# Ledger of designs, part 35: VH-VL binders against q960a1r229to459

Target 1, 231 residues: q960a1r229to459
Amino acid sequence: LKGDRIELLLPKNIDQFKKFKKDRTVISSGLITRFVSTRNPKEFSQKWISTKYVKEFNEITVNKDSVVVGAALNIQKMADTLTSSLSINIGKEIDSFIQKFSSPQIANFATWTGAIISGAKSSLSVSDLLILFNVLDAKLTLLNNSGELTQVAIEEFAEKKLFATHTIVNAIFSRSLTGFLFCLKLGETSEQDSTNFNFAALVGNQVSRIFVGLGGQPKRLTSLEVHIDAL
Key: E = the ipSAE of ESMFold2; O = the ipSAE of OpenDDE; V2 = 0.75 times the mean of E and O plus 0.25 times the DockQ between their complexes.

## First folded at step 14 (VH-VL; framework fv_solitomab_arm2)

Design u4 (at its last look DockQ between E and O 0.85; V2 from the best seeds 0.00; counts 0 for: pae E 2.6 > 2)
Fold by OpenDDE, look of step 14:
Structure u4 (fold): chain C 231 residues (1-231), chain A 119 residues (1-119), chain B 106 residues (1-106)
Amino acid sequence: as target 1 above (231 residues)
Amino acid sequence: DVQLVQSGAEVKKPGASVKVSCKASGYTFTDYYMHWVRQAPGQGLEWIGYINPNRDYTEYADSVQGRFTITTDKSTSTAYMELSSLRSEDTATYYCARWGYNEYSFDYWGQGTTVTVSS
Amino acid sequence: DIVLTQSPATLSLSPGERATLSCRASQSVSYMNWYQQKPGKAPKRWIYDASNRATGVPARFSGSGSGTDYSLTINSLEAEDAATYYCQQYSTLPRTFGGGTKVEIK
């Protein structure tokens, strides 16, 4: 697709994607969350490549031990998949969380990847999905500039700002998680894509995971986890 | 006890629309996704779509995309399916089915609604 | 889409005999369910996650399998077991059903 200012390529598979991506900015498939992944994040490119029709980015796979969610899927689809595939005490909270997180329009048209990358990019705001991914101990499958796939923890992805050099292919969630999930979002600011305060806790018969976001990257509350696990 | 009760049989002309209801009881309606599955006469089962009643989010099979609409009325715990631009190949028994959590299966089914499309 | 192929299409056996129904997937699946359907009735969940009997399902029914090959076994057929059985996968979307195996009792 060629517009007055933008040239957008729409590859259909990962091989085409690799070829086209060399001189183009990767954008999310969502209409609302337009993630910009460039080698130089400070530069805006008018040459774009989309993940929208790349089949490898649109796959959902439910395994015995894990759920794999393609990066091109919208937020609601991701949430529904997790809700349907994780324990009810976790999945139902995810559904509730997403309901509160975004309007139906945003949830339907924005990719979860866009939200994750946006959160990782900004040090002034906290992505709701980023904290959710942290509490769920999500792993990301990444495509690097060399065309190789690697797996990395969501924490590392955010910390190292790998969005500049890598493209998210999918997210992997463990299905062995037990306990109860609690999510809290506060401090929404007008004209901000993220909140000032986010809280997520997974507590139960396993090791607890507790994260807080205070206008920045989520931080793990290890002391609190130890305390909770001792109760 | 969980129950899904569907509306009665429908006979329609090609090009017309049909709306089928599925009333749920015995559980919290918004806590479970509601799916629709159809079965042509003498044929197997075909998944055609679902709705998250909590948010009214829907997805549809490619075979019915653009013609199929699922809605809910939370006040009456009722899910609806509407199929427009009816074709003869849409002739089938339509079932609503609840997706059961943790057991990852359709645990409860409506009794089915027969929709006949004929000239 | 994952295609599920059930075999045989029809199985005619006498009471007391053992019945084995096969469901083969076009690719590996992690979750397989079975549903029983009698004529003029809605399907009923029968086996979930390959080997778990749904509530009310007799012990003579069992499910097994992994990867691409799944089966439902009826150890000793009874007249009431006459029905069509469908397999259904939940590993990739969309959810898909097999073509069904009709079990007839002689």
Scores: ipSAE 0.691, ipTM 0.871, lowest interface PAE 0.7, mean pLDDT 90
Fold by ESMFold2, look of step 14:
Structure u4 (fold): chain C 231 residues (1-231), chain A 119 residues (1-119), chain B 106 residues (1-106)
Amino acid sequence: as target 1 above (231 residues)
Amino acid sequence: DVQLVQSGAEVKKPGASVKVSCKASGYTFTDYYMHWVRQAPGQGLEWIGYINPNRDYTEYADSVQGRFTITTDKSTSTAYMELSSLRSEDTATYYCARWGYNEYSFDYWGQGTTVTVSS
Amino acid sequence: DIVLTQSPATLSLSPGERATLSCRASQSVSYMNWYQQKPGKAPKRWIYDASNRATGVPARFSGSGSGTDYSLTINSLEAEDAATYYCQQYSTLPRTFGGGTKVEIK
C-alpha cells in the first residue's frame, strides 16, 4: 500500500488506549493489512486505533458470581473460557453450539466483539453469537470517548446502537445462571447463507430465557417463558 | 472408571525434542479439556497449557510458550505434548490432567512421565 | 500471573497434632483448590472451591479462606497424611500453583 496518510496505533494498555483514542476508528480484528492494501489512502486520511494488544482487553477473570472476558479475545478462547467456567449443562452446550456455527479458521482468529458488532448492526442476518449472548444475559463494559466506563445489557447495546459511540472493553457473564441451555441453528445445506434461523433457551433458571433469531436482533419469547415456567 | 495412562520415561540430550502421550479411557474423550502440568525434581507444579479436543485449540502459559505443542488424536482418545529444543531445565515429570466441570479443578491425573535432559 | 505463596515449606508434626497450611495469593482470587501428592505419585484433588472435600478425603481435613488468604487444616494428623499439599487458583489464566507445603510425621 502507497501513501503516508494511514495512521494505526497499537497501544499496549488501557491508559495508552485512552490517550490516543480521540478521533480514531477502533478496530478489533486482524483485517488491517487487507483493508489497508485494498483501500486508496490518497483519497481519505485514515486514523485507526487497535484493541488487539491492549492488556486489559485480553484479560480473563473468573469470579464466584461472574466470568469477565476481554474484548480482544478470539471467539474460540472466549468459548473455551465460558465452557470451563460455567455449569456443565450450560458449558457443554456452549462448546457444542460454537462447533456448529463457526469453523476453526474463523473462531481461532475472529474476535467475539467483531462478531457481536456485526450482528448488532445487521437488520437482516441471523447471528449465532448474538443469540448466545442474549440467552446468557450478557453484560458489556463500554468505554465512551471521554474515557468513562459503563455497563449495559447486550440487548441495550444493540437497541441503542452503542457500537457507534462506544468501545467494548469486556463482556460479563453471570455464573449464577442455572438450568439447561439448548441451542439450535438451521441453515441452508446448499452453498448459501450458513444460518437462516436460530433458537436458544435457558430453562430451569429462576426465569427462563428463550430467544429466536429470524433476522436482525434476537427476539425474546416472553410468553413462552411464562408458559414453560408454569409447567 | 476414568483413567489417564501416560507414555514411559524419556532420556534426551539438549536440543532434542520429546513427545509424551496421555491415553484416556472411561469417558468420552472430546467432552473434556485436557491440561498439562510439569514438576521439576524437588519443585512444585507448573501449569503448561490446555487443548480443546473438539477444536484443536490450545492455550499456553506465557512462561512456557514457544516450545510446547499440545495435540490430540481423537480416534485413539490420546492427548500429546511435544517439547522442542530441550534444555536441562526442562527435566521434569510431565502430567496430563482433565478439567472437571462444576468443581472447577483437575479431577483426574495421569501417572506422570519423567523427562530427563542431560549429557 | 497470580503468585501463590504457601507456608510453611515444611511442617514436621507428631500424630494427633493439628496442622495448618497457608496459601496466600498476590491478588484476590475467587476459588482455591488443594491437591495432595505423595512421593512418586501424581497429585490428587483434595479440596476444591476453598472448602469442599473431594470424594474419599477424610473429615479431619478442612479448607477455608477467601480473597487472598486460604488455609488447609488437618485436625488430628495421621501417618497417612504425610504428603506435599499444593494450592491452585483458577480465577485467572495461567492457572497457577503454590510452591507446596510438605507435611512430615515424626
Scores: ipSAE 0.538, ipTM 0.797, lowest interface PAE 2.6, mean pLDDT 84
ESMFold2 (binder alone), look of step 14: mean pLDDT 92; pTM 0.931

Design u5 (at its last look DockQ between E and O 0.74; V2 from the best seeds 0.00; counts 0 for: pae E 3.6 > 2)
Fold by ESMFold2, look of step 14:
Structure u5 (fold): chain C 231 residues (1-231), chain A 119 residues (1-119), chain B 106 residues (1-106)
Amino acid sequence: as target 1 above (231 residues)
Amino acid sequence: DVQLVQSGAEVKKPGASVKVSCKASGYTFTDYYMEWVRQAPGQGLEWIGYINPNRDYTDYADSVKGRFTITTDKSTSTAYMELSSLRSEDTATYYCARWGYNEYSFDYWGQGTTVTVSS
Amino acid sequence: DIVLTQSPATLSLSPGERATLSCRASQSVSYMNWYQQKPGKAPKRWIYDASNRATGVPARFSGSGSGTDYSLTINSLEAEDAATYYCQQYSTLPRTFGGGTKVEIK
């Protein structure tokens, strides 16, 4: 293919990113590597902007009541941050669950944002990372086209298709969650990252959170939560 | 009884490499992250990086990235730190330390390994 | 990177006196840990999450603070308390330590 040239901007901070984002496809370092190696470049915009070097998208902050993970982090670094920053009954299950659905090669290069956006766009696939975000009641900080920041629940991000009009800046996880996290994945293999069914439950919290993945967005099992909380 | 036992002191010339071991006992090695901290003589503590032994995933402080390599041998419950292209400013005591769940702090430390870089 | 500034650098006191060690962060942090280090030995966890004593730490030690200002207090200094004490934040990577406060017993 001897056609158009690709323009790639590498902003260093969020102010530069805001200035140059307009009309450009946002690419992480993991996504750039994947797209450059694809065999069909027709899907690529000629004008790209990367999150790889944006300071704010690479930050990790552990607050008293929350842990914040920047949008440009790879899946494994996000998982390690959560595992080391949450209670043992939640953190160790996150570590275990990641091992079941993502190979080290993918987890070390793919961003968590790419995986979340892919899961949020799909009406058919069962996403392991998306169900994890749902059970942990994750919030996303989003940047709109006018440079304004807002925060939404992971459920709203997918429901309102905000991936089409917003850029993810970070994810925020509560450290006030208590109890035990249980995660299950059933599929062909964990190395293939193909899931037919998944399940995630946080029980022993003030309000239990229980989700099932059967295709499309994870479904919250609120009736089961009420029953479990009553026992 | 959790113990972290490190290899002995090393004396190296500039440009060489050094590999320090940290053998863990008294717990399931893969259940905890192992991190490395160094202390130059008469100075404070500097965090180097960590390894998730379940995934062999590592990350490092930007100030030392590119020269440090953290690895594990799960069969012997041992973490390793290798530092290449040694410089005189790498002279320090190197500690392995385990990250404790729920306390969010280093709950157990190795005894330290002194690495001296001189000609 | 979050810079932790400890003061004083050295604190020389007699047994029974009250020692107060300060740690100031360059930006707000959520949790502060403290480690005790004696000469030639590895650091030892002392205070975690600003105010919790690690197992085996005497009750005369207490930690306090929030935001940018944290302190470690020894309410009746004993000879075995002579050591250097380091504060450490875990709010961001890289994890950073203060420069230490050396406590000496006269």
Scores: ipSAE 0.428, ipTM 0.753, lowest interface PAE 3.6, mean pLDDT 84
Fold by OpenDDE, look of step 14:
Structure u5 (fold): chain C 231 residues (1-231), chain A 119 residues (1-119), chain B 106 residues (1-106)
Amino acid sequence: as target 1 above (231 residues)
Amino acid sequence: DVQLVQSGAEVKKPGASVKVSCKASGYTFTDYYMEWVRQAPGQGLEWIGYINPNRDYTDYADSVKGRFTITTDKSTSTAYMELSSLRSEDTATYYCARWGYNEYSFDYWGQGTTVTVSS
Amino acid sequence: DIVLTQSPATLSLSPGERATLSCRASQSVSYMNWYQQKPGKAPKRWIYDASNRATGVPARFSGSGSGTDYSLTINSLEAEDAATYYCQQYSTLPRTFGGGTKVEIK
């Protein structure tokens, strides 16, 4: 696709994607979110590449011990996959969380990757999905500039700001998670897919995971985890 | 007891639309995905789509995308499928089936609705 | 899409004999289900997650397999077992079915 503002390539596989990525800005498959975004129109690259039709970015794989969700999937599809693949006590909360996440339009047309990346680079607010991924201890499969795949924890991805040098291919979730998931968000930041306050806790999983966002990246509440696990 | 009861047989002409209903009972309707599977005469089973009744989120097989729509009425615990621009290849028995939680399988099926597309 | 190939297409055996139905996937799958369908009736869940019998399924039925190869076995066939059996995978969307194996009792 070529227009006045953009020249967009649509690769169909990871090999094509690697070639096109060399001189182009990666965008998400959704209509709303991008891998790289700027508020300054002058800084927008006119050369774009989409993950929308890249097979490797669209895969959903359900294994015995894990579920894998492609980066090009919309938020709702990601949520549905997790809801149906994790324990009921966790899945139901995820479903509820996504219902409150944003409008159905955003859930249907935005990729979960866009939300994650926005949260990772934000210094003012916390992505709803980023905190969810943290509490679920998600792993990301990343494609680096050399064309190699690596796996990292979601925390490391955010902390090291790997969005600048890597492309998310998929996320991996453990299906062995037990316990109860609690999510809470309050407030919204202007023109961002993030909130002022986010809270997520997985309790009763032998080792609890508790995260809070008061702006910026989620912080783990280790002291509280220890306390809860001792109860 | 869980039951899925579908509407009666339909005969349509090519290009027309058909809407089939599936009434669920015996369980919380919004707690389970409702899916549709069709079977052409003398042929195997083909998955064609699902709906999450809780949010009315849907996904469809590529073979029917753009023509197939699944909806629900929560007040009556009823799922609907609508297929437009009917073709002769759409002639089949259409089943609604509940996707069983935790067991990752279709645990309950409707009795089926035969849709015949003929000129 | 994951393609499931069932073999044989038709299996004709006598009562008391052992029947083995095969389902091969084009790629490795994590979950495999089996459904029984009699003529003019809706399918019924028969085996889920490769080896679990659904409620009401006789003990003579068993399922096994992993990766790309799955099987359904009927240890001692009875007349009531005459039906078409379909395998179905849930590892990758879309959900797909095998072509079915028709079991006939002589």
Scores: ipSAE 0.128, ipTM 0.707, lowest interface PAE 3.6, mean pLDDT 87
ESMFold2 (binder alone), look of step 14: mean pLDDT 93; pTM 0.941

Design u6 (at its last look DockQ between E and O 0.65; V2 from the best seeds 0.69)
Fold by ESMFold2, look of step 14:
Structure u6 (fold): chain C 231 residues (1-231), chain A 119 residues (1-119), chain B 106 residues (1-106)
Amino acid sequence: as target 1 above (231 residues)
Amino acid sequence: DVQLVQSGAEVKKPGASVKVSCKASGYTFTDYYMHWVRQAPGQGLEWIGYINPNRDYTDYADSVQGRFTITTDKSTSTAYMELSSLRSEDTATYYCARWGYDEYSFDYWGQGTTVTVSS
Amino acid sequence: DIVLTQSPATLSLSPGERATLSCRASQSVSYMNWYQQKPGKAPKRWIYDASNRATGVPARFSGSGSGTDYSLTINSLEAEDAATYYCQQYSTLPRTFGGGTKVEIK
């Protein structure tokens, strides 16, 4: 017999998620729509597991030195949390930048993890969320198939293609960042989600961070950082 | 000077709804998130939720039954809170409060709007 | 949700005495604020981030604490200090408030 059906599990905590994740494709509510529109149908599994209702993936913790945002949060909730939790010269730019690259309809429902994974997978697209994570030196907490947790910088996640072997649990942003954040997005058309160039700089911090996106992964401009830090 | 001026007191019957306004002045309305907090008579403060006025994104405390709706009108720099299916337990003073960026606290409060729910 | 327990519920003291208001969190927090509220008036920001006085708050007020235990101290109580004081956390969402400590002047 076929046994042909789609199964979607909705675990409520990380222990349930670990138990049932084994051979399933991880999804979020926003990712389902984006995944189908960008993939050949024969690549979809019949068994999926959602992060949407996992308590630990929906948590937000604001510590003295960091803010931690769970993997299942939508882009807008994450942005509002960062804006409310970081210094004004960084937080206000985050709020402004998200308005330039994502409509409210998308940002309110799509997860930040879906957007990060899509950006990390692409060799041609310019991801606005990915460059923001790079300039803020974001770290990701990852869960491997054995249920073990590790933390990596956002650059390493994309470079080593860890999206293929790991599940994102949360992102960690430093609250010790200082200085001014500047983000720029240029698109080819009037479409807000179509970017052919972006740029992000954190200047006046201990060590400046400057990135450019022209296709694929953001590139760090270390020579420019040295010049800016010397001023 | 930053000011948050709320609408006047309301007396309502159980099952009705109420909409409280909070008009902001002295700053760019869309630059700050607006929160709502209530206080039952003789009781402490309870956080209700917030709105990002640029995005109309809202989020609410789980503990408040899901009957609240927070909205804004950018053209009048006004935030609103609507509470439906009123119960006697909703009798309280309702405050709007602005979130301060570098101080991570509510830096300015409206004067409060007393809502009394009685038959 | 993080529960904040304030004690005592009421603190009745004479002018010049030292008042100590306690706020205990159900789990560790790193971000604690205090608000003053007089009868019939809105709360006012008083102490933010555990120990920073808001503009216009007299130096006799000080905040301290970390982890689960925080306090607000009034070193030499004055008549104008009669109010209810609320603590508030921003370490997990939703933001929550304590039940308040009412300071009365004898």
Scores: ipSAE 0.645, ipTM 0.841, lowest interface PAE 1.7, mean pLDDT 84
Fold by OpenDDE, look of step 14:
Structure u6 (fold): chain C 231 residues (1-231), chain A 119 residues (1-119), chain B 106 residues (1-106)
Amino acid sequence: as target 1 above (231 residues)
Amino acid sequence: DVQLVQSGAEVKKPGASVKVSCKASGYTFTDYYMHWVRQAPGQGLEWIGYINPNRDYTDYADSVQGRFTITTDKSTSTAYMELSSLRSEDTATYYCARWGYDEYSFDYWGQGTTVTVSS
Amino acid sequence: DIVLTQSPATLSLSPGERATLSCRASQSVSYMNWYQQKPGKAPKRWIYDASNRATGVPARFSGSGSGTDYSLTINSLEAEDAATYYCQQYSTLPRTFGGGTKVEIK
């Protein structure tokens, strides 16, 4: 696809993707997410590559111990997969969370990867999905420039800003999580996939996970976790 | 007891639309995914789509993408499927089926609705 | 899509005999279910997650398997077991069914 601003290639497999990626900026299937992540659309590269039709990025796998969600899937699909595959006390909260996330239209077009990357880049707000991924202790499968796959924790991905050098292939969630999930967001801004205040807590999982976002990277509240676990 | 009761048989011409209902009872309607599976005469079962009644989120098989719509009426605990631009290949018995969360299977089925597409 | 191949297509046996139905997946699957369907009736969940009998399923039915190979066994066939049995996977989307094995009682 060619336009006045962009030249977009649509690879169908990972090999083709690797070839196209050499001189192009990776863009998710959700153009809306990309637009939200940039403050100046004129700064966008004119050469783009989309993951939308890459088969390796569009897979969902439900294993006994884990759920794998391809990077090219929209937010709705990701959420639905987690809702149906994790413990009911966690899944239902995810379901509720996504209802409040954004309009169904946005959630249908934007990829979760786009939201994650936007959150990782942002210094002014926190992605709702980024904090969700943190509380769920998500792992990411990444493709580096050499064409090799590596796995990293979502915290490391954000902290090291690996979005600059790596492409997300999928996310991996543990199905062994128990307890209850609580999510809260406040201070929503128009046309953004992030908020000023985010809170997520997984309680009753033997080891609690609690994160807060205050206009930046999610921070783990370890002291609170210790307190909760002692109750 | 959980029950899924579907609407009656339909006969349609090619290009027409059909809407089938599935009324659920005996459980909280919004707590379970409702799927649709069809079976052509003398053939096997084919999954065609589902809805999360709580979020009204749907997903459809590629074979019916763009022509198939699932909706719900929460007030009546009823799921609907609508198939447009009917083709002869759409002739089948259509089943609604509830997806069981913890057991990851279709635990309850409707009695089926036969849809015949003929000129 | 994961393709499930069931064999045999038809199985004709006498009462009291042992029946073994096979379901092979084109790739490894984590969840496999079996459904029983009698003519003119809706399918019924029969075995879920490879080896669990659904409520009301007789003890003579058993399921086993992992990876790409799954089976349903009827230890001693009864007349009422005459039906078509379908396997179904839930590891990747979309959910897919096997072609079915028709069990006939002589």
Scores: ipSAE 0.747, ipTM 0.874, lowest interface PAE 0.7, mean pLDDT 90
ESMFold2 (binder alone), look of step 14: mean pLDDT 91; pTM 0.929

